# Ledger of designs, part 46: VHH binders against Type II restriction enzyme MwoI (mwoIR)

Target 1, 363 residues: Type II restriction enzyme MwoI (mwoIR), of Methanothermobacter wolfeii (Methanobacterium wolfei) (o59646)
Amino acid sequence: MKNPKFTENQKEIEKEEFEFLQKLNFIIKESLELFNTNLKNSMKFINYITLPIIMASIESKSFNPFSEIIEKHIAFILNSKMNSLGYKFLPLGYSSDLTYENDNSIIHIDIKTANLENPSDFKDTVPLGINQSSYPGVLDCKIRGKNIKADCKKIKVYPNIPTTYNNKLTITNALLFIYPDYKEIIDEIREDYIAIRELISINLKDILTPIEGSLEEFLNYKPSNEKKRLEPILDNIVRGYFIHDKLRHEFSENVEKDLEEFEKKIIGIAKKLKEREIKPVAILSISIPNGELAPHYDDEIVSGKSWGSSFRYHYKKSGNSVFKGLDNKASRAVFLHINKEYLPVLKKYFDPITVYELTEKRL
Key: E = the ipSAE of ESMFold2; O = the ipSAE of ESMFold2 at other seeds; V2 = 0.75 times the mean of E and O plus 0.25 times the DockQ between their complexes.

## First folded at step 24 (VHH; framework vhh_nb_b201)

Design r5 (from p6 with S30E A60D; at its last fold request DockQ between E and O 0.75; V2 from the best seeds 0.00; counts 0 for: pae E 3.2 > 2)
Fold by ESMFold2 at other seeds, fold request of step 25:
Structure r5 (fold): chain B 363 residues (1-363), chain A 121 residues (1-121)
Amino acid sequence: as target 1 above (363 residues)
Amino acid sequence: QVQLQESGGGLVQAGGSLRLSCAASGFTFEDYYMSWYRQAPGKEREFVATISYSGRTYYDDSVKGRFTISRDNAKNTVYLQMNSLKPEDTAVYYCAADEFVKYPSGDYDHWGQGTQVTVSS
């Protein structure tokens, strides 16, 4: 059967989504210098956060030390600029990252980051959580590699954002930041940090003398779902030693030598991070279709691997990301920024590379 | 200094064929999108075809199946093979080049001077 036509209401929805996308693209594009300045100013404080960055990296191979900083600076820019356009901030919990409203619409904007070495997070697609869309995602309820399946066509991935609220249209957007991999800087120091934690662990008798019971029993206690008592103790000693200059000379001479050598490595890593500066590879702006546009985007908004807890918007499934009910001339996904140093790598993943440019620079 | 020079235009009868060429210099040709646009008198310039740096091609619906865009990176030249020509194809044809596709402007950093194609009945 041929695809149904867009209704007039659906065309009006896409018109509103398109108009907002143009405002968002203009705001971010015209604010890139301020964004870069804010990121550079944060690097003045890299020594303050280098050890916390190293400590946080132990739990993730795909760690981006700057993702939180990027999100905060974008939120600052958007909060300032959206108010001047007549949108008021809605500081909601358990909603999209940033929520705004005016007389006609409620705006949800998610700031997403992706590692350049993990193209499944950005190449022709964007992952979506349930707080980041109003469009139900198509489910596929089969076990891949087995002849086991269920008919789940009556059920979709149902997101938390309604298509309208209080007679206002909900509009959802993503700003996708592609960043370089910091793995080589972090991996070397991560292994050294793990070794330092073990060294401290072996030598805890220099600092901790049990009053009652065994030291081993004390350290291996795990109250419910928390880490063993050893883990937070080790983290605390690391902070005390390297940040607060406490516990110096409480270990044996050989242990103190190794701790001081690691301190030199922390300083070296801070220098490397500062010299790298925060430079996004690219910034992509994406308008996510409203759920009232069903079924026109059903082939593009589909379940993720987590069976009903997430989904993806394949914004380039048919070659172009367009507002299907308006005109092939309007794109739902465009690059707002490209770091030219990474252009050869980006050309491996994108063709075409569509960049945002107005004929006249006014909005 | 960037230069785009079109050639191969002329007068042909309806149903005939022409092959346009655009010789490029002054930039890294293999890294660019190369496009053809056309403009009839009294009308706005309209898109005809694009070929990307990876060889992907895009066509306006009015020419799809009749026109073929191609490129020769060794000669820094893009071609437009125009078959089954109609009087409606009469226009000045422009070559354009850009490192990116630009939206919503649709503009290109570099434009040629154009070559006239006239299709008679």
Scores: ipSAE 0.452, ipTM 0.799, lowest interface PAE 1.8, mean pLDDT 82
Fold by ESMFold2, look of step 24:
Order: C-alpha cells, then sequence, then structure tokens
Structure r5 (fold): chain B 363 residues (1-363), chain A 121 residues (1-121)
C-alpha cells in the first residue's frame, strides 16, 4: 500500500543482480588464499615502501598502510577470474575502477577499504561516488538551522552510470574490506616524522639559498590553489635523503645525527609492519540496486554530504536491505570472510551478521 | 553435543495462549541467533520468529502482534509466547540456532526435535 508493486521487468533485474552476486561471492571466497599469498609477496618489499607509507599516512590521516596495495591485488584477481567466466574487461573511463561485460550485462565493481576503528566508513552503509551506481539518490534540500529550503521533489543525485548500456543491464557491486587499526604502529613514528620535517625546515638555508627576496618569502609563496612551496620542498628533501641517499653531510653534525636516528626508526617500523597480521577483519559483498528499481530503494540510496557529487547506500536500513522484488528476500549484503578474533567487535556494528556459505547441508 | 529441547506444546482452544520454551546447551547461548519455525501437516517448514544476540526480534507477517519471542541468557532458554491462537497455528514448532544468518540458503546449523501445538474449536 505504501510502496508500488514491482513490475515484471524489475523482478527480472533483481534476479540478474542476485545471480551475479552469487557468482561474485563464489569467486572472491575461492580466491582468499591467493589474495593472502599475493599480499605476502608484496611484503617482501616493505623496506622500499615504508617511508612513503608513513608520509601518506600523515597527509591523509590514514592508518591502513596497505589499503592501495590491497585494492590492486583484488583488482588483479577479479580481472583474471571474471575473464575465465566469460566476462571481458571493459574500460569505460570514469565509470568505475573495474568494469566488465558479457552478452547480457555490464558489470561495475568497486573495491573499498575501511578501518575497523572508523565505523562511519562501513557500518550499515557504504559511500558511493557518482560512478559507482545507476540509482538516483534522494536529495534533502533543507539547510539545517536556517529558514532556507527548496522543494526538491523533481531533483535527485544523478549518477554517471546508466541503468543499461545498449540493452545490456547495468549491474553494480561493492567489495568492502575491513581492516584492523594500525594506529599504534603509525603513531609511534608520526611525531618523529613531524619533528624531522621541522628540523629540515629550520636548516633549509644550508641547501637552499635565495637569489632575490628572503627565503621566507620564497617558501611561503603559494601559486594558485597549490600548497606553499615549503611543504613540497620538505617532502622532496625527505625522499632525497632517506630513499635516494642524497644530501648526506649537507647539514650540520647535529642535524645529521637526528636524521640518521630517524632512519633507524623507519627500519624498525618496516619490521613491525612486515610482522603485523595483514589479513582483513572482514570482507563484505554488496549488491547495489539498479536505477530501474526506483522508487523501491529511495529510502536507502540518499544524498551524501556533498549533496550532488555522492550518495550513500544504506544496505542495512529496516534490518537487512534485501532483493525486495524476489520471493526469497535474500540479503544484498553478505560477509565473505570474518576473522574470528574480531567477531565480538563486529557484533557491535552488525546485527545480523549474514555469511556466505559455499557448502550446504546434505538434507 | 549441541542440544535444543522444546517444551510447552499442547492442546489449546482458539483464542487461547501457550508459551513455548527451548532449552539450549553445547554452545555460548548469548552469542547465537535463536529462531522458531513450524511445520503444519502437508506443508513445508516455515519461519515464525527470530531473536538475535542483541535482542532484536523478527516475525513472519502471519504472527506479528500475536506472538512474542524472547530469551533468557541466564537460563540459556528462548521462549515463544503465542497469544490469540487460531486453528491455522496448528503445527509442530521447532527451535533453531545459528551463530550467523546463513546465505543464500538460510539454513540453520542446529534444530530441536519439535513440540506439537494443536489449536481446536
Amino acid sequence: as target 1 above (363 residues)
Amino acid sequence: QVQLQESGGGLVQAGGSLRLSCAASGFTFEDYYMSWYRQAPGKEREFVATISYSGRTYYDDSVKGRFTISRDNAKNTVYLQMNSLKPEDTAVYYCAADEFVKYPSGDYDHWGQGTQVTVSS
């Protein structure tokens, strides 16, 4: 009575989405051992990437030093496995990270990582960019705390992805990898890195001589919307000193001593990162409703905080978001992997915890 | 090792009430989903109610407002309070338990042997 009935076309769309979700779940579940092996192989090179990880973690406040490596390994596995099932890789530019086709469908898969200590990234919802869904998101055109609002009944957040491509059905999925917090390892060296940047900044006159104007004027210049020249110069000197073994002995003895002590700390952090468990806490597989299913998911696909550039899919709204047009009412979001050590923590954020099962009872 | 034992079934007149109990052992009860299913003659087993480890409850539409599922973690027991019973509620009622909700089958790992509920009049 509140929601209109599903059309037969909408039911067929959900059948196709459900069937693809099963194929994707099977592929990823079977590939977990390969993923772990591939990631372990990347760890053989940790000594070369530790400083870049430290630098990136401070800039972005990220505490998962492996997020980009994880995403690339999963993408490699998907590209191989999808091809063996008759899905061909189909780059469409801005459409998604991973796009595939077969005779009937064009598939978009996005890989996301989240820190277990930041539940807004994974709890009951997943953020979506405009190239990650075909379902228009509902706008709320009210400004909180002000007497300003518009009637936005005619306007939604419109994604880049169409509901079909040349009669092929668009299917969109997300794979969400939840990792433990690495904060204690990164925090151990964060303040030291900040201190080293400051030390280099104070001593820039040893290696950078102004020709006209003061050194301070040069360093504070900010062309267009770029950062002040000081910040990229400091990062460049850090890379030169610690990665490329340059600029050694260009600073005073006391400065050199501090730089060499920080280098020892980088080596120590690399050892800690190599020894840390890098397997996911959990892997969540999510089927995102196609836009032809409107208005059935309007309460679940809503504007994000950017109001027109993104939205969120609330895959847990009203209990579990399900394939509403299918008789089985199967969940659109399922766990492919759970590290049992973290199960008590996961139960704080998820109820129910729905897990994908490869085997069935003999009955 | 896991045991689920239902009790409290019986014969009751239409409009009456019954309270089913399911005593559980062999697992950490407070961590599990506990559910009730029923099977009428000539029908497949069907879902009645579930209570999660966090206390959230879920009901089949046919019993909403009439049945209440609850749990007592101190006694490792789940209950089904059945009010306003109808002849259509006549069935064998089964207790089921699982650590997770299973996908895509929805099967449960553990089942009791069932208790008969018969609603006359």
Scores: ipSAE 0.442, ipTM 0.789, lowest interface PAE 2.1, mean pLDDT 83
ESMFold2 (binder alone), look of step 24: mean pLDDT 86; pTM 0.875
ESMFold2 at other seeds, look of step 24: ipSAE 0.414; ipTM 0.747
ESMFold2, fold request of step 25: ipSAE 0.292, 0.138, 0.298; ipTM 0.711, 0.610, 0.715
ESMFold2 (binder alone), fold request of step 25: mean pLDDT 85, 84, 84; pTM 0.862, 0.859, 0.860
ESMFold2 at other seeds, fold request of step 25: ipSAE 0.141, 0.307; ipTM 0.623, 0.705

Design r6 (from p6 with Y32H; at its last read DockQ between E and O 0.91; V2 from the best seeds 0.00; counts 0 for: pae O 2.8 > 2)
Fold by ESMFold2 at other seeds, look of step 24:
Structure r6 (fold): chain B 363 residues (1-363), chain A 121 residues (1-121)
Amino acid sequence: as target 1 above (363 residues)
Amino acid sequence: QVQLQESGGGLVQAGGSLRLSCAASGFTFSDHYMSWYRQAPGKEREFVATISYSGRTYYADSVKGRFTISRDNAKNTVYLQMNSLKPEDTAVYYCAADEFVKYPSGDYDHWGQGTQVTVSS
């Protein structure tokens, strides 16, 4: 049998998805100057957030220091612009990062980040959580590349987002930000932070003399992990000392000198973060097919790395992902921004590179 | 100076074949998308085929299976092999080049002057 034809309802769904993609692309593209201005303003405060970034990087092993800054700026831009287009913010549980509604639609926008050195997170694909799509993922019945169709049946993995809310069409988009790798800057100071924690630990009695008995009882309690009990105390002292300026001169002078040296290293890292051009390598805008469009995108939306708990949209798996039911065959994935310094690297990963152009300012 | 020069057009019988060439200069040919468009009298210019810098090809539905686009980076030339020609293929064929695929317009930075293809009944 040949592929099923698009119904008229499915064509109308794709028209609505295409029209919203145009609105979103216009908003983001027109707002790049404001985005850059807001980033520059954030850098005025980099000294206040550098230590929190370092501390978070220890917990996660890797951390993109600009990811949250970018997400906050995009949320600001969207919240300020979407109302002028007739959309109201809609706080839903188990939903994308940003949800909006108007009379006809519920809009879900997810902000995704990817490290340029990890192309599996952005090359022709975007990962989706179970709460970030309305299109069922297809479970592939292959083991080690062998087709075992005779021994299993295709199973659909259903996401949490419905195809409609009370007859309002669900429209789902991702904004994918590709970042440079910042690992070298953060790695400069990770070992120093760990050393400072240990220095504080060795000298803990210097600052906790009034409660030494109680501290020993607290530290000797072991519900699951010895380091777990001590680490919150050490991190609290780090915050007290470096952020709040409260525990100065509680340690010996030699320990205080080591703490002050680390403070200078924090300032140096803050300078490097401020000096790094923090523009994304690229920004991709992606329209994720609504689940009522099944089966037309079954080969493109599959269950991800952990079957049943995530999905991937392969927005280029069919050679050039498009609105398959529309005559214009417009792309579902387009670049809103390209940092020209990285264009040779991007050409290694993307063919085609489809770039959004502002065709009309009217919305 | 960017130059795109088409050649190979002419009059051909229905069911026949024709090969168009487009010689390019003034830009890094191997980095560009090369495309063919066509325009019949009184109609809008329409997409025919594109070949990317990596050799991937894309075709309009109306020409799939009949037309083949190819490129020779050593000669800075893109080709359009047109087989099983029909009278509705009659048009001026334009070569176009761009560093990117442009969205949503699909416009190109550089265009050739065009070559006439006429398919007789």
Scores: ipSAE 0.432, ipTM 0.756, lowest interface PAE 2.0, mean pLDDT 81
Fold by ESMFold2, last read:
Structure r6 (fold): chain B 363 residues (1-363), chain A 121 residues (1-121)
Amino acid sequence: as target 1 above (363 residues)
Amino acid sequence: QVQLQESGGGLVQAGGSLRLSCAASGFTFSDHYMSWYRQAPGKEREFVATISYSGRTYYADSVKGRFTISRDNAKNTVYLQMNSLKPEDTAVYYCAADEFVKYPSGDYDHWGQGTQVTVSS
């Protein structure tokens, strides 16, 4: 059976999605120098954020120290530019963080980061939460490798975002930043930091004397957040000592020596992070199909691993995913930036690589 | 200096075959998309076929099943095998090269000067 014909309404939806994609591509591409300048300015302050980066690295082995900085700078650019296109900021609950409206549309933009060493987060696909799409995700109700299946044709994964808000069309986009892996630099010091936490823990009697009960009883109490009092106390002492220059000389001379050696290691890591520069490997701009375009993108928007709570848009499945209802068959996914140093590895993951180029007459 | 030199054009009877070649120099051939376009008199230049650096191929609907694009990275050459030729295939055929697919224009950084293919009845 052939695909159903696109209705005139569906063609109009894709025209609006395409036109917004061109506007978004233009403002991000024109703003790359400002983005780079903002990143360079942030690197002037790397010495002040290096310890917080190291402290956060214990919580996740898949850690990019710069992802939040990248996201914040792009959000700044979008918030400053969207008003010039006639859109007002419109944050809603259960929607994307960057939501805008004009008379005809409500725009949802999601900024995503992906580690170059984890291609499942960027290669031909983008992960989506229930607040980041209006297109229902197709379920596959069978267990691979077994003769166990169910017919799920009556249900899909349903997102929170409707296809329209009253009379306004929902338009959803993702900006996907691929960044290099910084793990080697952070791993260099993570175990030293864990050792410093233990050293402080062993020597807490030097700075904390209980009035009632034992010190061990005090530190092992677990309030409602399921952390023993020890863990937040250790985090606080680390911040006090290394960021605020407090509690110096409250420990024994040998402990103070070890803390000062770790401080020198923090400075060394900051130097390595500054030398590396914070630069994305690539930036992709992705137009996510509106749910009224069903079933035309059912092969591309599918349930994620956690049934009912996530999905993925496979923007390269069945060749280059395009605006299927438009005659021009333009790509829904376009590179806005490529760091040429990484081009050989990008060519391993992408074929074709479609790049946006500026036009002389702006939209 | 980048050079793209087409060859293999000529006069052929309808239903016949031709093989076009495009020899490339002045750039890293294995890193580029290589494409064929054609232009008939009084008409706009039209896409025929592309082969990527990884060997994926793309064809215009009008030539699918009749034309085959291929590349030889050792010889820095792209080929267009044209079978079952029709009079409407008559055109100047151009070789083009680019590191990327360009959006939205679809233009290419490098173009050859073209080779004439004429299909007689």
Scores: ipSAE 0.403, ipTM 0.773, lowest interface PAE 2.2, mean pLDDT 83
ESMFold2, look of step 24: ipSAE 0.394; ipTM 0.740
ESMFold2 (binder alone), look of step 24: mean pLDDT 85; pTM 0.858
ESMFold2, fold request of step 25: ipSAE 0.388, 0.362, 0.350; ipTM 0.740, 0.746, 0.748
ESMFold2 (binder alone), fold request of step 25: mean pLDDT 85, 85, 82; pTM 0.860, 0.860, 0.847
ESMFold2 at other seeds, fold request of step 25: ipSAE 0.419, 0.253, 0.231; ipTM 0.768, 0.675, 0.671
ESMFold2, last read: ipSAE 0.403, 0.339; ipTM 0.769, 0.740
ESMFold2 (binder alone), last read: mean pLDDT 83, 85, 84; pTM 0.852, 0.860, 0.865
ESMFold2 at other seeds, last read: ipSAE 0.285, 0.312, 0.226; ipTM 0.697, 0.717, 0.641

